# VH-VL binders against Protein cereblon (ohgt): the designs that were tried, part 26

Target 1, 230 residues: Protein cereblon (ohgt), of Drosophila ananassae (Fruit fly) (b3m1f2r157to386)
Amino acid sequence: LSRVPGVDYLEHILFPGEVLPFMIDGSLFDDEMPGLDGLIFGVGFPLMQPPEDNPHKLYGVTCQVYEKGESGRQLVFYKSRALQRIVINCDDIQGPPQYIARNPTSKCFSKVKILPEYFLPEPLKCVDMGSMSRFRDIPSMRDKYRRYQLSSTPWPADACQEYAYEEIVERARKKLEIHKIDTMPRCPIQLSFWLVRNLHLTEKMMRLTFLTDSVNTRLQLIGSTLKEES
Short names: E, the ipSAE of ESMFold2; O, the ipSAE of OpenDDE; V2, 0.75 times the mean of E and O plus 0.25 times the DockQ between their complexes.

## First folded at step 14 (VH-VL; framework fv_temelimab)

Design y3 (from x3 with heavy chain S57K A59Y; at its last look DockQ between E and O 0.01; V2 from the best seeds 0.00; counts 0 for: pae E 21.2 > 2, placed apart)
Fold by OpenDDE, look of step 14:
Structure y3 (fold): chain C 230 residues (1-230), chain A 122 residues (1-122), chain B 106 residues (1-106)
Amino acid sequence: as target 1 above (230 residues)
Amino acid sequence: QVQLVQSGAEVKKPGSSVKVSCKASGYTFTSYWMHWVRQAPGQGLEWIGAINPEGGKTYYNQKFKGRATITADKSTSTAYMELSSLRSEDTAVYYCARGDTYLDYSGYFDYWGQGTLVTVSS
Amino acid sequence: QIQLTQSPSSLSASVGDRVTITCSASQSISYMYWYQQKPGKAPKAWIYAASSLQSGVPSRFSGSGSGTDYTLTISSLQPEDFATYYCQQYNSYPLTFGGGTKVEIK
């Protein structure tokens, strides 16, 4: 986990596909690390209430650095994009979510579990970017690592065809027309996260959607909110 | 519970080959790299190589100059390390070790086999 | 290859003592791992990513460092802590270990 200087993580849950609304100070990473572009790090949400059956779990997202810039203070910063939902066992880090919330500047390294985006009879194996990280700084494996990074963001369209979402898309489209938003992701997985960000859902619904591993269920949840407001 | 159980001790003649097995249980075998590390009597640890059981990709310490061959059988969740052209200097305890990986940084060996003593003597 | 030099190679200490072990890398690395090994046993994962304790490791252990210099510290040595400790890098192939530091009872 990394704490972005000057950013209050307490206010937001990030969803896959989302560009981080903040700049990451390069000082969060070791200067000795080559090739910070494409670097994957974790962002946790310590204030997000975990499920009752998992009180010692910290939920978050993996983020990838995709752009380097300079601040007005001549500080190097990085823009990042959220990629995948993750969960961390707090027993492996500094403490429970509450402790982390009280110490948001803490930086730690931990194993993470990438959460499934969908349930299919024969689900596609998700690329374990964590496992691939070991090759990040190995020149002979750099290209392979980068290839996997690129593939980790877009989800397979064919896998998404298992879900019916046309009705939900139509309802969402109607609602978003008011805001002059006429473009949505075609992939249901991406759409499920995109909708959460753009429909101004309640915090409870955002949490529920985030914790849901099935894209179909996520879309159903989101769809239910659209019905209530219409 | 993660367990790595290795084959028994071996006594070999110089010039021969030895193949040590490591049976993994308690986790998804193909999700983790398997490493081999040896330790000569009274000495430190030396990395031999590693395999990704999924796909069979391997890396080797060039010190062994192709004498080491690491394989994995997914059906039995077993990793193997074969060392050929054995020398007296190859006398050591050989360990298999699971390689764990974290988000930003490379992995470490979180679980080890019990070790297999390979003695090379005339 | 990256060489790891541990210091000291051995030390004698008493129960309750503060013990510090250092590992110096021949070039900068992003992280360091530590293992504890007792005689006749396999090494055990002890500290990962320089400063994170493996599950079951007592809080009297700590790790720190960056770049080329890393440290394992035992704040108050206990009888069960007498062992050999190894540092290890996973920064590049071949993976390498330090020479080890044997912590012996005085």
Scores: ipSAE 0.000, ipTM 0.495, lowest interface PAE 12.6, mean pLDDT 79
Fold by ESMFold2, look of step 14:
Structure y3 (fold): chain C 230 residues (1-230), chain A 122 residues (1-122), chain B 106 residues (1-106)
Amino acid sequence: as target 1 above (230 residues)
Amino acid sequence: QVQLVQSGAEVKKPGSSVKVSCKASGYTFTSYWMHWVRQAPGQGLEWIGAINPEGGKTYYNQKFKGRATITADKSTSTAYMELSSLRSEDTAVYYCARGDTYLDYSGYFDYWGQGTLVTVSS
Amino acid sequence: QIQLTQSPSSLSASVGDRVTITCSASQSISYMYWYQQKPGKAPKAWIYAASSLQSGVPSRFSGSGSGTDYTLTISSLQPEDFATYYCQQYNSYPLTFGGGTKVEIK
């Protein structure tokens, strides 16, 4: 139930963390208004096919302006950064959306739903009944031991594979060692988007990785691509 | 208390094979890569290869491809490195070392075995 | 294959001296690892991720660097610090080590 001022179309998929430069008609600013610095706006991907169960949805990202460029004629240059994945019900759009590359001249507003990013940190590496006691005696793992005891729920056999992102990171580092991998984020959410941006995935894979809310699943999809190329 | 205990010293003739064992204790054997590194007398360290005991996946330094075989036995928590077609330049101390599987700051050997001297001479 | 060049290959120093060991990689790497080895003993993990000290390593040791150039520094050398120090990369297979720097008593 968020409202975003300024919703535009973008002809390609943009992932959180990417920079989106754009130009906008300066006449949209009143003399009394502060301009766009710090503004959060929405960008939708009309060319990305939605899931079959959501055919009337427009997927996109929020972006935040962080830099205003040089003054030109009437057009003002801005830099923004994508923050969060969103979905827009097309019925909520107020005003005519325009492609951001064509220097939007009209304002367009919509309610947006911010999509979640689910990540299950610190999963058990292996399920072993005899090894459970070691988690009890390690301070950083005592809360996990108690939760396991209270739940009494067995971990599924494929849970270790779902959380095997360490191998994915190692394979990505091998492919990207000449691309200044020092910028690789430590946050798994940010890492999943960083990998998509830096690995040049197919459009189909980019759609699949964008549409999943599970960071663990997104990393698994990326990992399957890396395994095939090794 | 992590411990890696290797088999004893061996004297071999050129052309034969040697198999060095490394018994792991004090941790979950299948959760960490096991590496093999050698050191010729008075020289530096040289990586031979590694095994993931969980699935048995191996990597080898291409210098040793075709001569080195790294295996693991989950039931005994023991890793093995076999080097065939021995030459005099294979005389070295052979170490097993546990690799760190941590997401960041990975790739160093936090625990090492005591070493196994293999001497190849006629 | 990434080549690691350590300098110097050996040095002689007195107790209390500041010692600096360098390790240069043939191409950019993310982090450097360091090991200490005393005669007749297995190597010991010493510094991980370029600058983090392994448990039990005295605070007189420090590591720094990025890209291709890394250093290990001992601020005030002690008798127990005489050993050979190796750098190591895990940026790509095969894993490689520097040639070592032997720190000797002067």
Scores: ipSAE 0.000, ipTM 0.388, lowest interface PAE 21.2, mean pLDDT 75
ESMFold2 (binder alone), look of step 14: mean pLDDT 90; pTM 0.934

Design y4 (from x3 with light chain S92Y; at its last look DockQ between E and O 0.01; V2 from the best seeds 0.00; counts 0 for: pae E 15.8 > 2, placed apart)
Fold by OpenDDE, look of step 14:
Structure y4 (fold): chain C 230 residues (1-230), chain A 122 residues (1-122), chain B 106 residues (1-106)
Amino acid sequence: as target 1 above (230 residues)
Amino acid sequence: QVQLVQSGAEVKKPGSSVKVSCKASGYTFTSYWMHWVRQAPGQGLEWIGAINPEGGSTAYNQKFKGRATITADKSTSTAYMELSSLRSEDTAVYYCARGDTYLDYSGYFDYWGQGTLVTVSS
Amino acid sequence: QIQLTQSPSSLSASVGDRVTITCSASQSISYMYWYQQKPGKAPKAWIYAASSLQSGVPSRFSGSGSGTDYTLTISSLQPEDFATYYCQQYNYYPLTFGGGTKVEIK
């Protein structure tokens, strides 16, 4: 768990990979903190309904400042990038999400738990695919990459089909052609979050996708939406 | 095979600008971030910034704020780094480097260009 | 920004020697990388994710560490290993490098 400063975001759910222009009061960050460039802070979504079994959890994302922009006012413009999904226990902060929602100017410091991206309840094992992602995008190594993935994880035979996302990518591509979008991320993690942002999914689906820890499950959920619209 | 080929050496006057190019081949250009790193003579490595060619999003070292501009042309698989208001201390070899992905972002430079020497002198 | 301090800045060793280079971070990090650079050449990716060797890197190289302290080790130094080695972090922007460690022939 890492301790990070946090702000409330009440308009919509942010997903990892988004570049976020923030107008932030300089008072949010104390002078004792390292330079603003590179600063990690949390953005919470108090209006996002948590799961039924976790009513006192606040979900959000970590964001990193990578550039300080110019502002014409006292508010400072920061360019930030959302990095990872997080969850905060509201018992460690001011109160439950609904209370936080009523106090949108709230600033707090809290320990945050970074949510996993490759959480596979079935199978129980997962593979660090990030370290091998470079091989995935090399045509000559793609098959080797996939074989390694399959061999390193004891997946049921049917899991290979369940976790396939090529068909989903194709459906998404067709959908996005209407909007003259012809490229999408190759990384499954990035793709799962990118699709949510670019397919204009319903709030319900966005919430469901955000709360899903398995990248494969997220893609399947998104895929199901594409089928319904076809 | 992955290749990053940079433009040739430059000699510039103080106050002028330089634009270095990096042509990528052997991989999907839009799938990896392109970074720029420089190295002054006899010194260490310094990160300048990066671009995601897919969406055009950029990140910069604040040290170069307002002076460095990184761009990418998907049609030619070429990344660019422009540095303005050049100073003598900007004399360095400038490298483009492909960022290998880890998780949902990239920060490991698995392939490098050959480097471009930029000399700033009066 | 995250400061990376390499130790030593330079060392002299003989072929066959065991060499250890340390990289210390100003705060805890999780993603450490190493590069090898020879004079007049671009750096080469050497170790990724603290302990994984890049393709083509000899097995005599190893990387380890966590938190603030990371190490690169050469079990038996070979003639082609004389170079400058750099550590680099990707936890926080701006990305930063260590000052480098020059491994010279004794």
Scores: ipSAE 0.000, ipTM 0.527, lowest interface PAE 11.0, mean pLDDT 80
Fold by ESMFold2, look of step 14:
Structure y4 (fold): chain C 230 residues (1-230), chain A 122 residues (1-122), chain B 106 residues (1-106)
Amino acid sequence: as target 1 above (230 residues)
Amino acid sequence: QVQLVQSGAEVKKPGSSVKVSCKASGYTFTSYWMHWVRQAPGQGLEWIGAINPEGGSTAYNQKFKGRATITADKSTSTAYMELSSLRSEDTAVYYCARGDTYLDYSGYFDYWGQGTLVTVSS
Amino acid sequence: QIQLTQSPSSLSASVGDRVTITCSASQSISYMYWYQQKPGKAPKAWIYAASSLQSGVPSRFSGSGSGTDYTLTISSLQPEDFATYYCQQYNYYPLTFGGGTKVEIK
């Protein structure tokens, strides 16, 4: 579990890679902490319905500050970028959370759990050479055994990932301008979030794709939506 | 300090073309998409298209496809929008605007040029 | 294309009034942006990501909403707030704006 120095509310779902601008009272910084540059904080989505098995959890993302505007004794403008999906047990929240768009005036802390992102390509399979292995000891059969062995190597995982990307890219090209395709990520994790951001799917699909830890399932959900529109 | 400075007003005849410039300063020109938006007199805002100055990739509103050409010159930090086959309904103020999102053409328009009035009349 | 319907198209109000402007999208979106425009001037970025205020925007402004329905609220109207306000979605092709809401002195 990780601990973040701030937990605020956001009225909508934010996906990793998206920008979150905000303002904060500059007087919240002391001389030993000159500002929020590089700070990682959490935002939760109180209006998103959690899964049935986690009815009292707050889902959200971590954000990292990457740009600072004018500063002084008054409000300071920041831009942040969402990094990772998180879940928060509401009992771990210390202090009253505030909506980030209303210029938070107090600090709120919590332990957070970083949600995993995993891509599970089809398991690589090695050809079982059991019944064929007895041919390797027969000189006249060694050439056939060697050719068969070379042809039976496992299919590389990157080939499976490339196949998934090609299908999704093709369907998305019908909905997106060429310049967006030029910026499409190759990483399946990043691709899944990029597609949600750039295709702007329904609220139901936004929730489903956010709550899924499996990149495979997330891409499949997005792909099914593209099929329905065609 | 981000500034977008546009070329001066133009008066054109129907059927001609116009090319509006937008010179950027105060930020890394190639790191953000540049957009073009127009506003007819007394009317709302209409997105024309955008360019990524780094690689020259463009996007256009389908309404202007074939008539609008958006280009950029990295060496002068200047974006251009050319509109051909002008009609009287193309009379508008044309704005350049910087997109806030760095990674793709999606975003909001954080900084705007002062606008260029293009008048199309015979 | 996503149509953004702003309501009202214009309103007349007095200093100190609470003003609410709505923007309805023809399909669900995840982002709404707002701009303020004074006569004869370029639009200014005002509210980011539905509810985040641009640097220098007074705290009397707020934004809210999700899905298809978004609002901009001014809690206590000031003389400098008389302008036209536009909503904008940037997440679907082509990028589109609402028709605008003109806030005028009564």
Scores: ipSAE 0.000, ipTM 0.442, lowest interface PAE 15.8, mean pLDDT 74
ESMFold2 (binder alone), look of step 14: mean pLDDT 90; pTM 0.928

Design y5 (from x3 with heavy chain A50D; at its last look DockQ between E and O 0.03; V2 from the best seeds 0.00; counts 0 for: pae E 15.6 > 2, placed apart)
Fold by OpenDDE, look of step 14:
Formats: structure tokens, sequence, C-alpha cells
Structure y5 (fold): chain C 230 residues (1-230), chain A 122 residues (1-122), chain B 106 residues (1-106)
């Protein structure tokens, strides 16, 4: 789990697909890495209230670097995009989420569990898997290859299940008109994460949505908010 | 409504520099990347670079070999593109365009400035 | 960089004609975008994410494709459709455009 220097997401929940317009200090990463492009790191949300049944769980997202940038002040920054929701058992780290919250500079390595979501089929930066195929069978590059492959894999159709979300989409569209937003994802999974960000839902609803593993349930939750406002 | 208003046409000598401005309005300036694209007369479109106005991070087309500098002023919601060591081949209409967002879909330019003609001639 | 090759570079058509423009990428991409540009004007966003029409774009326009091959189609060409169309990729930096396809009146 990596803390991004200069970025305060302790009180913010990032969702898969979200573009992270934040600056990542290069010191976050080891110099021995062959490249930061495509690098995946974890961002935790220690201030997010965990489920009542899992108080020692730290939730977060994986983020992928898709571009190296330089500021006008000759500072190096990295652009990233959130990919998947994750959960960490705090027993595997130095303390509970509250401890992590009080120590925002803490950097640790831990086992993470990827929640039952998939990489977005349409990342900001798509990996040329053809060029990466040469690394598939190289043990040292195997994991990297796999990560790239996963990031380029479309959402499974069966994961979306059959859900009538057209009404939700329509209500969302109407609400977003005032914000001059007229585009939204077509994939239900992607949509469920997109809506929670773009509808400016309450923190409570954002939390609930984030902690919900079912895309259908997420959409229903979001839909309920739209009904109440209509 | 979203508007991108660029500075006026420029006539420059070879070897000089030009700085084009792009004032944004009608949206949260820091929530979108600003891109610069140019188009030589009768030619296609060429991407120059982009900037994240929030943090100031930039990306450039290496073709310009460091000649291009993109900046942004949050206080005025204005983006700038400076191109140095101008040559005749740099004669083009330069556009600013709103790009990446906090939204799920990004990477396309949904709004463009009106363009700024930069003419490089002796 | 990713090269985008549009075909044809130009075409002449009549009102009511079906027009098809193709954009071929040097490698597989996920995001293809299309723009319409008229003489003396800035490009306008036209199709995003390969197949989604920008607000205000007539339904006679459509986009399709995946991998390396993408297509913009006008089912029935109208007078206001005569313009130059560009494809653009946001798969990797540097961002690149196709060479453009000029749709002219026959």
Amino acid sequence: as target 1 above (230 residues)
Amino acid sequence: QVQLVQSGAEVKKPGSSVKVSCKASGYTFTSYWMHWVRQAPGQGLEWIGDINPEGGSTAYNQKFKGRATITADKSTSTAYMELSSLRSEDTAVYYCARGDTYLDYSGYFDYWGQGTLVTVSS
Amino acid sequence: QIQLTQSPSSLSASVGDRVTITCSASQSISYMYWYQQKPGKAPKAWIYAASSLQSGVPSRFSGSGSGTDYTLTISSLQPEDFATYYCQQYNSYPLTFGGGTKVEIK
C-alpha cells in the first residue's frame, strides 16, 4: 500500500475508472524499476468507515500510472487511473485504519484482495499486448505482463448480469444535464462507478456504493437516490 | 456554456518565440486537461502537448524536442503554449482543446478554441 | 507513436449517398475519436469512444470498429456534412490524428 506524496485522498474515495489528476512524487517508486509506465500501486482510504462486520479492513483501489509528466517547475509527476477496488487486512500491516490515517506518510507492502471487479476494458492508456507478449514467459516479467493483460481485458458480459438500468440511466441523464454532462458508460459495471462520481452523491452513498460488490445492487442504490430527488 | 477563447494572430521571425493564450470559461478549469493542437495550412492535425491545470503536470510530443512549453494559470483560467526557436514549418493555426476529465470517458477534445494563426516568416 | 491511416484521403459524393470513412491504426487501440472540420473553423467533436455520437450530431452518423480498424459512416449524406473528418487515438502518447478525409460534393 503506497501513500502518494502530495496527494490527500484520506477522506476521498476513488472509484475504478477515475482519472487521478494528482501528482505522484517519483520517490514513491524504486529507482530500480525498469519503468513507471503501467506501474500499479495501491491507494488506501483509511478514513472510510469499514463495514461493521469488518472493522479491521482497509479499503482502497489499485492505480495505474499511464503517463509521466513534468510541471512547469521541472517537477516530475505521474498521471494515474484507478482500476480495481481492493481490501487489506489490517492485521497484515502495522495497525488499524485509524492508525494509518494518523500516519499518512506510511508506506507498506501487504497482500491485497481484489474485490470482485474487473479492470476497465478501456483504460486511458491501452497496452500493446502484442509487444508485451515477449515477456509472457519470463518469470521476472510474468506478473507485470499479467497486470497489463488484465488491464486490457474487457469486462465479462456475464458479470453485468441482466439488469434493467435504462430507467436509471435516463434519470441520471436528466440530472446531469444541469452539469452539461451528456455522456456516460454503457457497461453496467463501469456505469455503476461512473455514476457515483458524477452524480455527486453523499459521502454515505459513496461509501455504500464502494462497499457493494454487486453491480446491480450499486445501480439500484444509485437509482434510489435519483428517485428521491425527482 | 464552455468557451475557449484564444489570443490573436501572431507574425514572428525565425528563431523567435511565440506564446499563445487560451482563456477558459463555463466550467471548472482545473477539472480538465488542456491540450494544444496545431494545423499547418492545408494539412492535418498535430498534437503538441497537454497540461493538468490542477497540478501543472505536462506531457509533450517529443517531436518538438523541448521547444514547446505549456503552462496554466488557475487564477485566470488561462492556458498558455509557448513555442521557441520558431521556423517556417511552425506556421500553423494553433488550437487549445479541452481534453481529459474526472469523468470516465476522457481523451477526446470536446471543446476547441477558435484557433490562433502563427505565421513564421523572414 | 501510433499511426492512423484514413481512407480515402478524399471522396466525392452526392446528397443522399452513403459514405464510409475508415481509420486504421498501426496497433490495437481502445479509444478512437472522430472530428468534423469545416474550412476556416476549428474541429468539432463528432464521435467519441468509437461509436458514441457527440451531442448535436445527427443520427445519420455512426461509428464502429475495434482493434485496429474503425469506421465512420454517414447513411445519407446531407449538404451540411461536406467537411473534413479526422480520427484520433488516445491510446498512448503522443496523441495522434489521422490524415483526414475530405468529403466533397460531386
Scores: ipSAE 0.000, ipTM 0.491, lowest interface PAE 13.7, mean pLDDT 79
Fold by ESMFold2, look of step 14:
Structure y5 (fold): chain C 230 residues (1-230), chain A 122 residues (1-122), chain B 106 residues (1-106)
Amino acid sequence: as target 1 above (230 residues)
Amino acid sequence: QVQLVQSGAEVKKPGSSVKVSCKASGYTFTSYWMHWVRQAPGQGLEWIGDINPEGGSTAYNQKFKGRATITADKSTSTAYMELSSLRSEDTAVYYCARGDTYLDYSGYFDYWGQGTLVTVSS
Amino acid sequence: QIQLTQSPSSLSASVGDRVTITCSASQSISYMYWYQQKPGKAPKAWIYAASSLQSGVPSRFSGSGSGTDYTLTISSLQPEDFATYYCQQYNSYPLTFGGGTKVEIK
């Protein structure tokens, strides 16, 4: 579990990779915290409810400040970028959380659990075992050949379909204008989050895609919406 | 401080072209999209198009496609909008406005130029 | 393209009144922005991401909404709030604005 020095509420879901601008009362800064450059903080989504509602859980993201903007006399403007999905036990929150849109005036801390992002490599549909058979006749290579054979066994067809994210990317490109395509990430993890926001999925689908830890499953969920429309 | 300074007012004949400039300062020019928006006298706002200065990628409102050309010069931190085949309906104040390079909550126009009045009269 | 229908087109209200401006999109969107424009001036960024106030915007302003229906509310109208307010979407090209709501002091 990680401890995040600033935990605020956000009234809607924010996905990793998105920018979150905000203002904060500059009087909160002291010798220990002279500014927010590079600060990692958390935002929770109090209006998001998972299917198994738990009033003690708050889902959210970490954000990192990357730019200081124009500042007023008292309020300092920052831009941050969401990094990782988190879950917070509400009993761990120290201090009163505030909505970030209301320009927080007090500090709030909590332990957070960073949610994992799993991405499985695409399996080869079939590997040519013929070129490897000569290792069977070499004693020092027999064990390696057996391990290779086990690792290269084709997966079931439905598992292979779970890993066909390139088709999902192509269908998404057909629905997006050049402005959006210019910013499409190459990383599958980042891409899955980018697609959720740029395809303007329903709130229900945004909740489902936020709550899954499997990048492959998230892409399949996104792809199901593209298939139904086209 | 972020500033967008536009070229001065212009009076043009129908059928001619106008090129409006927008010089950016106080931020990294290639980190933000530049948009062009116009406002006819007494009317609302109308988006013309934009450019990503990093790669030169552009998009246009179809209403202006074929007549509007948006460019950027990274060395001078200046964006340009050229409108050809001018008509009296093109009389408007033309604004440049800065936008975020990603589609997210900050994709609005946070800074605007002072505006350039273009008058098209015979 | 996404059409934004802003209502009312104008209104007249007294200092201290609660004022509500609506913006309806022709299809669901997730990014709604608001601008304030004074006569003879460029627009100013006012509300971003439907509900977040731009730097320097008084707390009497608020924004809300989701899907197709969005609102800008002024809880207690002040003399400096006379202006035209525009909504804007950033969901698909072309980017579009609402027709504007002119707020006048009665």
Scores: ipSAE 0.000, ipTM 0.458, lowest interface PAE 15.6, mean pLDDT 76
ESMFold2 (binder alone), look of step 14: mean pLDDT 92; pTM 0.944

